# VH-VL binders against Large ribosomal subunit protein uL3c (RPL3), part 23

Target 1, 266 residues: Large ribosomal subunit protein uL3c (RPL3), of Bigelowiella natans (Pedinomonas minutissima) (Chlorarachnion sp. (q7xyp4)
Amino acid sequence: AAAARASSSALVALPGGRMIEVPHMTKDYRDVKVCSRQRKWEIREHMRDPIKMGLMGTKAGMTTYYDDEGIAHPVTVIALEAGNVVTQVKTKETDGYDAVQLAYKETRDRTIPWPERQHLRKHGNVKAMKHLKEFKIADVSEFTPGQQLKAEELFEVGDLVDVSGTSSGKGFQGSIRRWGMKRGPMSHGSKSHRQHGSIGCSATPSRVYKGLKMAGRMGNERKTVKKLPVMMVNDEEKYIVVRGSVPGKKGTIVELRPTKIVGKHC
Short names: E, the ipSAE of ESMFold2; O, the ipSAE of OpenDDE; V2, 0.75 times the mean of E and O plus 0.25 times the DockQ between their complexes.

## First folded at step 9 (VH-VL; framework fv_sibeprenlimab)

Design m6 (from k4 with heavy chain N59Y, light chain Y34D; at its last fold request DockQ between E and O 0.31; V2 from the best seeds 0.00; counts 0 for: pae O 9.9 > 2)
Fold by OpenDDE, look of step 9:
Structure m6 (fold): chain C 266 residues (1-266), chain A 119 residues (1-119), chain B 111 residues (1-111)
Amino acid sequence: as target 1 above (266 residues)
Amino acid sequence: QVQLVQSGAEVKKPGASVKVSCKASGYTFTSYYIHWVRQATGQGLEWMGYINPYSGYTYYAQKFQGRVTMTADKSISTVYMELSSLRSEDTAVYFCAREGWDDYYFDYWGQGTLVTVSS
Amino acid sequence: EIVMTQSPATLSVSPGERATLSCRASQSVDSDSDSWLHWYQQKPGQAPRLLIYDASTRATGIPARFSGSGSRTEFTLTISSLQSEDFAVYYCQQYNSYPYTFGGGTKVEIK
């Protein structure tokens, strides 16, 4: 019965308007297994060396991905637009820390500051890129300015990645939505159904403590979703598929970083 | 003077491969992208992809993905475009064109190479 | 992909007259500050030649009678006074996103 569901094609729009069909997985997961009803992943022994470097990408959208066992996975397709070129290698000797700077997403030269433009030309010999990000890594010796990074060289199916991005803005929100506070009584003469309630005491401390959770802007913050398994890598079509949701709306920039693994269980 | 000189006309059979060359001169070879654009007889222009001669990075249009390979030889300032699994529909004039770092347009073009695919 | 539509397919104009060519994009080809569109001229048996870049800037060596305008999805190439050497096919091209795409071309012919 599991074989019959293989016919559903998942279409996702990549930047530029190109539609791709995300194929179903036909090979076994070697490094990741579902370990509970909540689809918590358990780490297996990796078949390859640990991930050494991250990439930038563009959130293209979400879809359903079916594995070889017929299990449906919610996945995010991350497009790899022009970029992910090494622009600078920082070392302890030169900068006090080890990191690789990547440039991502092609743009017009005049849309970026002159110093940044010159930096890209001098070190990367690349066109103007909209985004520059540093990735701190243990060994930078394998990277050189101007080097084009490829997803298939860095990531493999089953790898765990941390995906960072700017979360969707939700505007000004009340305390219930923003912080998960409880409602007041809805009956018995209550006039405080969704109000915040007390924000402090009168005599002591006679002030509102800094950091008190209150209504305010929600979202539009840097968030990281950790330990997402890579479901598919395709450098030919220039996308990577990860299980789960990632921060941000379609079209937002995300960072894929190696997951810090502690133990065997997620 | 900037010049892009392409290889001569080719006649190929269906299923064969063709490799067209584009030799650049009169400028710093690694400081510009090279694009390939084809034009079927009496038809419009179709963009195929580009190569960065400096890094060797390539980007191909989806239509040609898996069939086209662009390469660069810095020693002779030459870019190559290889198209495999040729079909009759691939009969066209193929152009190489230069794109600058600051200039996102094709300012110089090769003379074109006619590739004829016939049984 | 962004589809570029040129109109008319053929434009018959007499020498000395004004020629107006249109190019429409299926979606906006603009950034916040730039229109990512070029115009090329192609004569029979020749490679295309750059005429206008960034929607309105004339390329080097292009006569003043050629001008470009437009934004977002609508662009226009204007030849103020058509000369004998201007009879050719004109293409618009977007570079907003990959793949780069060309319009179908407008053939300017003598009336």
Scores: ipSAE 0.030, ipTM 0.633, lowest interface PAE 3.9, mean pLDDT 84
Fold by ESMFold2, look of step 9:
Structure m6 (fold): chain C 266 residues (1-266), chain A 119 residues (1-119), chain B 111 residues (1-111)
Amino acid sequence: as target 1 above (266 residues)
Amino acid sequence: QVQLVQSGAEVKKPGASVKVSCKASGYTFTSYYIHWVRQATGQGLEWMGYINPYSGYTYYAQKFQGRVTMTADKSISTVYMELSSLRSEDTAVYFCAREGWDDYYFDYWGQGTLVTVSS
Amino acid sequence: EIVMTQSPATLSVSPGERATLSCRASQSVDSDSDSWLHWYQQKPGQAPRLLIYDASTRATGIPARFSGSGSRTEFTLTISSLQSEDFAVYYCQQYNSYPYTFGGGTKVEIK
């Protein structure tokens, strides 16, 4: 029965156990709003909450969470390893912008460079940490170097969070994809690229072609899954539970931020 | 001259709490972590946790989670360890110890505080 | 949790003789080529005193007769020529992962 529920996640169960497929949306274009670049910008500008502080965590795995009503939810458990300690607090007066730097995942690795270890000592006497991340937020006044952030003070059950992490991609499989794109511009037709200048029919700016090629050069991708509900927060047992899936495999370091965009559809 | 001076011996009944102090001198108090280690009579050493005196950040061994509280008072360069819901097996000498900067060992120790739990 | 096991529990030796103390960890206490294992000496009524850190490095002011060796899970403290002040209890401690744990101790006593 548990396996059947997992395999039927795309279907809607009716009372009594009957399953139906949810139909596609209708093609009523009167209800479809055209999403211009200007309208999207306006939504972000006017509907953004003040940017609040986030946390870092480690993907522990997925499981089923039962709420107070007994309803099952597919969830990701995010562990809070030793860390989430404020190091440097930047203000517009000292650094030209407002930000809080957070250290995460304590390490016994002496390969961390001396300047970084000195930085941690200078800013709060913080132990060596694997990860440092800046969070640009609206108000830095309540944060001090060396302060431990508590997840229960930052997030409540029901809050929406954006979770960022590196995708679980394979580097050698990514090279096949990169090689396919590179074969187009790197093949023996490279002389034709230079001979492109001899063909005077092109009126297209070269900047457009340059921009397309640069989009393909990114290595491991940072991905953000947005608007995930927080299902549980526990600082004593050191975990946060969010509904749905999170980027990366078990053990991936993730960043949890309060969702920035809560506006309408496209 | 680095020195850690602890409060005197205490006798407590089961279920009570004890608060042991550790006053630091001879160095910049907020630049070094203070750990607490206990030793039951005739037994080995048991690590309890630490405090960052700069921020008040604490990390407790799981065995003591929920019963131990560590605090620091920067104005008098003193850390405190409070252990609640005392049991007879909590009878021990309690030491504070300074962690050397980036050295990850305990370079200076307090003299120890005997806490006796008996009816 | 890494369990530290010391042997023997008691070592009886005569002054001037060599003492060899063993410490075994249930898991590796190495991190990136460094061994996070320390040795402490404790005399009755006193706080522990650091002898050796990072498995083999003598702390400041510790006589050369004390030496440490080992890596990963197996460690040894050697006292090459025991002096009268060396009769004490010796503890190994790992500092690699929480909770930091100590061995049960080896009492070095007069034969």
Scores: ipSAE 0.310, ipTM 0.642, lowest interface PAE 4.3, mean pLDDT 75
ESMFold2 (binder alone), look of step 9: mean pLDDT 92; pTM 0.939
ESMFold2, fold request of step 18: ipSAE 0.035, 0.006, 0.039; ipTM 0.526, 0.504, 0.539
ESMFold2 (binder alone), fold request of step 18: mean pLDDT 91, 92, 91; pTM 0.923, 0.937, 0.928
OpenDDE, fold request of step 18: ipSAE 0.000, 0.006, 0.000; ipTM 0.470, 0.464, 0.445

## First folded at step 11 (VH-VL)

Design n1 (from m6 with heavy chain Y50W Q62E D102N; framework fv_sibeprenlimab; at its last look DockQ between E and O 0.03; V2 from the best seeds 0.00; counts 0 for: pae O 12.2 > 2, placed apart)
Fold by ESMFold2, look of step 11:
Structure n1 (fold): chain C 266 residues (1-266), chain A 119 residues (1-119), chain B 111 residues (1-111)
Amino acid sequence: as target 1 above (266 residues)
Amino acid sequence: QVQLVQSGAEVKKPGASVKVSCKASGYTFTSYYIHWVRQATGQGLEWMGWINPYSGYTYYAEKFQGRVTMTADKSISTVYMELSSLRSEDTAVYFCAREGWNDYYFDYWGQGTLVTVSS
Amino acid sequence: EIVMTQSPATLSVSPGERATLSCRASQSVDSDSDSWLHWYQQKPGQAPRLLIYDASTRATGIPARFSGSGSRTEFTLTISSLQSEDFAVYYCQQYNSYPYTFGGGTKVEIK
């Protein structure tokens, strides 16, 4: 929708007929729960747009971007390292669905397994890459194995993108923090109060999973930050700038996909 | 035996174009990238770009973007490099070089093609 | 663009002597703990040939007298006992980022 979220001023007629300009202000967020029929229609029409191709990048850091009016925006710079090369193109006839596999970040051949290296050789004679990711899209006819994708051909300033990556991990933690368990008394008579942790996986793994509270990871999950405006695209200098925060630390590999879902209350 | 055999020396006037060929033999042509590197007389080496002979896709160094075109003909296992809008500073020996697909260096080189641009 | 600077420009060495060549990068040429730096030898009238890859690994068929060392921005090629066939120009090259760049070369000549 062309006019969505563009309105920030409104004229209001006073009782005397005089018009005043009033900035758009949200008084109470509870009043927005009723979706208009027009808003529902706009969301449905956007959902019909064909899913377009995305790219991979590397989080370079955050900085401040000043627009043409001098207003500061917190932004994330995403570097376009060597890669973004099409490898396998999947079609409904060959694989039962339409997708493009993309390879990103050139690396030494020895750092990837031989089967993956053979896969790259078979699908476009692509150089060894650290990351392979599949993009399910509506139309794969434009893409061929070995094709180098350019960010300026896929995105323009003002586009909304969803950026996916791995959040900052907390590492492995004991069961106490994750499950609220109390540590057992030291007078169990056990020779080691942690040796019994491995015995529950001997015969029926599903039942072991149900019968024990186990330590797990907090964080280090794939996250998607949605609806980030593209502020700059530059293939010459090899970067994309998006407004806001992107998952992960500097150096995190991220996936940029065109935003599909824009509404959440309809 | 891997070989890269290039076309013979060329003499050109400023503003003309030159097309240098590089014929590969002794290996699977489409499995190895071909790079072009030039060397002005008595000077160092300058990388120009590469071509993936499997797909025909290329990458050109920014300095040559818009002037260089690389193509591959699978049927005769030959790569071409065409440099347009020639200048006197383009006088150099032009080498083709193969990049090993298990390694990221140039393992085999052509004999070089001297291109002379005479004003 | 990563600028590769070699020194000295010319090295005069007697046969049997040790030669040490330096290569400095304007930015790190390391990625994922690997150094993306190679050394080539070019004899007069010939194409370059690979000597050392990944900063320190000798290419197949290269004599043991050639050795490389270094990481990130500072690299060294050493010829432990110079032979008559070793008088040539030596280039370092980075393959870490586009454009791939070569050093200006070090000419090793007879003293």
Scores: ipSAE 0.318, ipTM 0.628, lowest interface PAE 3.4, mean pLDDT 76
Fold by OpenDDE, look of step 11:
Structure n1 (fold): chain C 266 residues (1-266), chain A 119 residues (1-119), chain B 111 residues (1-111)
Amino acid sequence: as target 1 above (266 residues)
Amino acid sequence: QVQLVQSGAEVKKPGASVKVSCKASGYTFTSYYIHWVRQATGQGLEWMGWINPYSGYTYYAEKFQGRVTMTADKSISTVYMELSSLRSEDTAVYFCAREGWNDYYFDYWGQGTLVTVSS
Amino acid sequence: EIVMTQSPATLSVSPGERATLSCRASQSVDSDSDSWLHWYQQKPGQAPRLLIYDASTRATGIPARFSGSGSRTEFTLTISSLQSEDFAVYYCQQYNSYPYTFGGGTKVEIK
């Protein structure tokens, strides 16, 4: 009797302290594996129906997700807090471009400016939300102000998403860490182990070129991780699981957008 | 000039269906919702629902759910409202009205279509 | 649903006089300052015409003698000086929530 290895579910804490159990994948997920010709085909077939709309979420944390083959996948759990309500539909006729504005993360009325509060109220009677983001999409006709978007309606397992967010702040960092510069010798009397080195020439140009890579602030920038596969969607428990890491620390807001498939998948 | 032109008066028997048309002109047909509002003789206005002519998405008042069907033909800029299982109480003037996606008011109305339900 | 109650049902006024129409909502039709209420004018045999939207904003082409005020559950349409063409039925309408609902109407007639 092959002892059914009780697939230990991964526990992840969502914002607010709620613990969720992330089950192991019971579906063959071949496209999550290493870049292969087969993966490319599977992705292409799956992407025939483009994702219509994006969502905002909160990075809950990372965990390990096991597939049916026992392969471990690093995944990020993205909590779907209160929000993802359509606040405004912009069209070419009205605004010059097509987009859907979403509100995310419920907050107190007093915490948002009056104009923004009124905007939310006017457009769909939306409660005070902390975050507003626009999603440019091809067809906005299906969206109406006040509409609550559901992740399960927008995303399916295997869909590729671009996840955007603000990267973790790392403070002031040296050139080695920030830019991957090489260090100097550690021995032979070297005193230049982690020094930046030359920053220019004396005669020409007699200045440091603008944009020269030097020590400085690292992180806290908008970053997008592209082509992350959706591993799980659960509207009941209000979370999405994507393969890989997403920008930011736990608790940061992230945007899930349909992947723009450009170029080679590998 | 924005115009909503409705079909002519209808006389129907109880249990029958009526289909009223609303032809839009003078604006981008797919950029506005079309609502239907009815008014019984000597009575107030009653909202029935709306259709998005672009997507065909509809929302009906609960009272009319299951009896009303709104459709749109983009090729001729026409919206249709079909009401089935007609009753005497359905005797009314039916109006189509235009609503902007972000405006939420009815700025243009059709001339109305009288639907009479009589045995 | 939000029930809209208009009063009076009939308002008799003389030309040149001020007319005040009331519309009461069974529930608040705004959260703070944003009032989700419209006023329409309807003449016999005609479709309604938008007069005021968002409680206080005049629609395009509407004379200045028409004004709207109110918030939450109490709304007022005022005609500062009634003209002969203003004798009609006036309806308030909420769009705070579905279903959209209209008031019963106020008939403004000549005294």
Scores: ipSAE 0.000, ipTM 0.475, lowest interface PAE 12.2, mean pLDDT 83
ESMFold2 (binder alone), look of step 11: mean pLDDT 92; pTM 0.942

Design n2 (from m6 with heavy chain N52Y; framework fv_sibeprenlimab; at its last look DockQ between E and O 0.05; V2 from the best seeds 0.00; counts 0 for: pae O 10.5 > 2, placed apart)
Fold by OpenDDE, look of step 11:
Structure n2 (fold): chain C 266 residues (1-266), chain A 119 residues (1-119), chain B 111 residues (1-111)
Amino acid sequence: as target 1 above (266 residues)
Amino acid sequence: QVQLVQSGAEVKKPGASVKVSCKASGYTFTSYYIHWVRQATGQGLEWMGYIYPYSGYTYYAQKFQGRVTMTADKSISTVYMELSSLRSEDTAVYFCAREGWDDYYFDYWGQGTLVTVSS
Amino acid sequence: EIVMTQSPATLSVSPGERATLSCRASQSVDSDSDSWLHWYQQKPGQAPRLLIYDASTRATGIPARFSGSGSRTEFTLTISSLQSEDFAVYYCQQYNSYPYTFGGGTKVEIK
C-alpha cells in the first residue's frame, strides 16, 4: 500500500485568527511558469476570456504552495473578508466613465462618516464597510448595487491578476537601501562607505535637481504587482491564493484587478 | 416629462400567462429601477419586484418567485412583467413605478393595467 | 418581511380639520437618523402618488399641509387642514429591506 504521502498542507492564518489549510494543487499547473514559450501560449489562450471584475481582499500571509509535480511556489493568501459588495455602478452616461465601486470589510456604523453610511444604504442597502474602491471595467452592465461578488465567479485558477496595495513602510532609509546605490570602498582609508556622494554640480546648475535620488522615506506607497497567477480560489473559506508576493504587510488591504497585458510577458 | 405608459387591460384564463408592458419616456431609461406593484380590487398595494434595466438585474418577491419574469428592452425603453400560472387571486391592477438610483421611492407610476383572471 | 400596519383603516374627517394617520412597522425601518419609510396617496382610479419620503421629507409639489414624522417602528402622516382633494387612501411603505411592503392603507373620507 503506497503510503499516501500526506500532502503536507500549508496552514495560513486568516484575519481574525481563523486557520485555513491550503491544499496542494492536484491539477497540472505548469502554466505558472509564465516565462516559457509554451506557458505564454497557454496564458494567452486563457486570457481570451479576460476577468471582468476585480475584488478587494486582505493579505493574510505568504506560504508555499506545491503543485502536482512537487514544485514549490511562493504564494500569498488573500483573505476575502465580509464585503466585495457592489455599492455603485458608474457609467459613461452618469459619471463620464465606467466603473464598479465595491465596499469591503464590514465595520461598525459609527466608524464611518454619515455620508458614507448613507451612500452605502442608498446604493443597495449595504452594511457599513470600511473600504470603498472603484474598479474600472469595460462592461459594467452585469453589476447592480447590492450585488455580492463571489471570487469563484470572477476568478479561475490560472487567471492573471494585478494585485495592488500599499507597500510596507520602511521608514527613513539611506540611498543604498532605498535606491540600490552602491557603497563606497570599505578599505584603503575610506570614510564614505555608505555616503550618498555628490548631489550636483557647482556652477551649473548650482542646485540639486528635483527628483534626485536621495535618502528618504521608503515604502508606504501604492504598488502593483502585475501578472500574478491565481493558484486557488475558495469562496467557502473566503480566500484567494496568488503566486508571488503582494504589496503590504499582513492585514493590509489589497486590490485584485484583471491583468492588463501589455508588451512582452518575460 | 417623465411618463410611464402601460399596456392595456388583459383578460386571461387560469393557468395562462400575462405580459404587461411599461414604456418609459422623458428620462434616461437605464438610470432608474422599475418596480412592479399590484393592487387587487379594493385591496392594498403589493410589491412584486424590480428590474434594473441597465443590467437586466431582477429581484422578485418570494411570493412571486418562479412565476414572475421581468425583462427590459432598452431599444424601446420598455419593461415587461410576465406573470405565469395565473390564478383568480392574481386579478388586480398592475402598476409599474420608477425608483431613483439613490432615492428608493416611487416618484412616477404607470397608469396601471387591469389583469382579470376568470374562467 | 416587515409588516406595515396602518391605523385607522378608515378616518372620517371634516374639511378643514386635522387628520392624523398612523403607520406601524413590525420591526425598525430606520438606522441612525435615517427612516426608510414613504407615504403615498391614492385616489380612486389613479396610481399612487408620492407624498412623503424618508418619513418626513415632502415630495416635490406636495402642499405644506402634509407632514410626516416618526422613527423606528412608529410613523405618522399629518394633514393639518384637510382639503376636498385630500380625500383618498394613504399608504405607508418601507424600504428598509426587501421585499418592500406597504401598509394596508388608511381611507380618509369626508365626515
Scores: ipSAE 0.006, ipTM 0.490, lowest interface PAE 10.5, mean pLDDT 84
Fold by ESMFold2, look of step 11:
Structure n2 (fold): chain C 266 residues (1-266), chain A 119 residues (1-119), chain B 111 residues (1-111)
Amino acid sequence: as target 1 above (266 residues)
Amino acid sequence: QVQLVQSGAEVKKPGASVKVSCKASGYTFTSYYIHWVRQATGQGLEWMGYIYPYSGYTYYAQKFQGRVTMTADKSISTVYMELSSLRSEDTAVYFCAREGWDDYYFDYWGQGTLVTVSS
Amino acid sequence: EIVMTQSPATLSVSPGERATLSCRASQSVDSDSDSWLHWYQQKPGQAPRLLIYDASTRATGIPARFSGSGSRTEFTLTISSLQSEDFAVYYCQQYNSYPYTFGGGTKVEIK
């Protein structure tokens, strides 16, 4: 019935309208399940690994991948739009700390401020980019201005990454929440569960910036989803696939960084 | 007004090196990238890389990495391209070209320098 | 590396006629909505001269008879009324990714 039709399912649209299909993936990213004293020590030392370089991408969408055992895995496709070019390399000697600045998502010069255009021209003759982000890493010696980063050189299938972006929220974001804020705290009170104690407000004065800070905490805050396995990396077709959800909606710019905390299961 | 004047023709033996100069005038020398493009006799154009004279920053095409060196002398508004370990296939006319400030194309070119590699 | 292929290699055209030159890229030379594709003219014994940048924009001082079009991987240069000074070799060049590459050229000659 469905065999011929199922062969073409699970297509994901990249920015610019290209379609891709995520192929079969392995499951070799699984964590160690039983820990000896020596293994616990090794996990603690691994968490001390040098901070390595990451890159930026654009959330393209989600799809489902079925492994060899028939288990469905939700995955997110992250597009690699034009960019991921090194601009300024900072060192403790020159700038007081070690970092690599990365430019992402090409645009025309007139869409960015003149000082930023000059910065890009002076640091590697980089084309105008919409996003300029800094990555503090342990070793900047292998990066030079103008260098094009390739995802297949930075990540392997099975690596764990932290993905950061601006959350869009999942619940109903509409008149009900904004209605409640305009009318006052209809759902807020001094009521508390006996097991949980007081409400979670802090005693700090100036608790919220009116309007914007409340919205950010409810859905416009920068969020990081940690320990997502890399399922696939493809520089030719310009995407990375990670297991699970990433912050934001389609089109959200995300940062992928190698996970610093790995293997705390034990 | 803008001019790029290159050094004269060179004849070299295989294994030697050549250093071609490109003297700029009529604009602020340090503000513009200078690219090098070569053209084998009767053939098309091949991009080699560039230099930013203000900082001395360079980028070389992978094909030439390790054999090409570009430098700039700000005091005389001159860039240099040195190609080492010459081979017969390096016989070409070598052009310097200025990249526009905010436009990523080559707006002014030098007259070209013929480099002949023969044994 | 993006391979640029020009056709025809030689185009024989009478003065006053229209000439159309083709350039194909092995990969898209677009980023976002912009094409990083340029056209140069080279006369014998001379350096190349910029004609068209970003696929369709004439460089300063270039006559209106020159026009460019196309996007992604297919581009054309059109000379609407060929003049005697237009008999030269024309190159397309991409500036989208390293190494920046040129097409093999189209020689426009009088027949």
Scores: ipSAE 0.020, ipTM 0.540, lowest interface PAE 7.8, mean pLDDT 77
ESMFold2 (binder alone), look of step 11: mean pLDDT 92; pTM 0.933

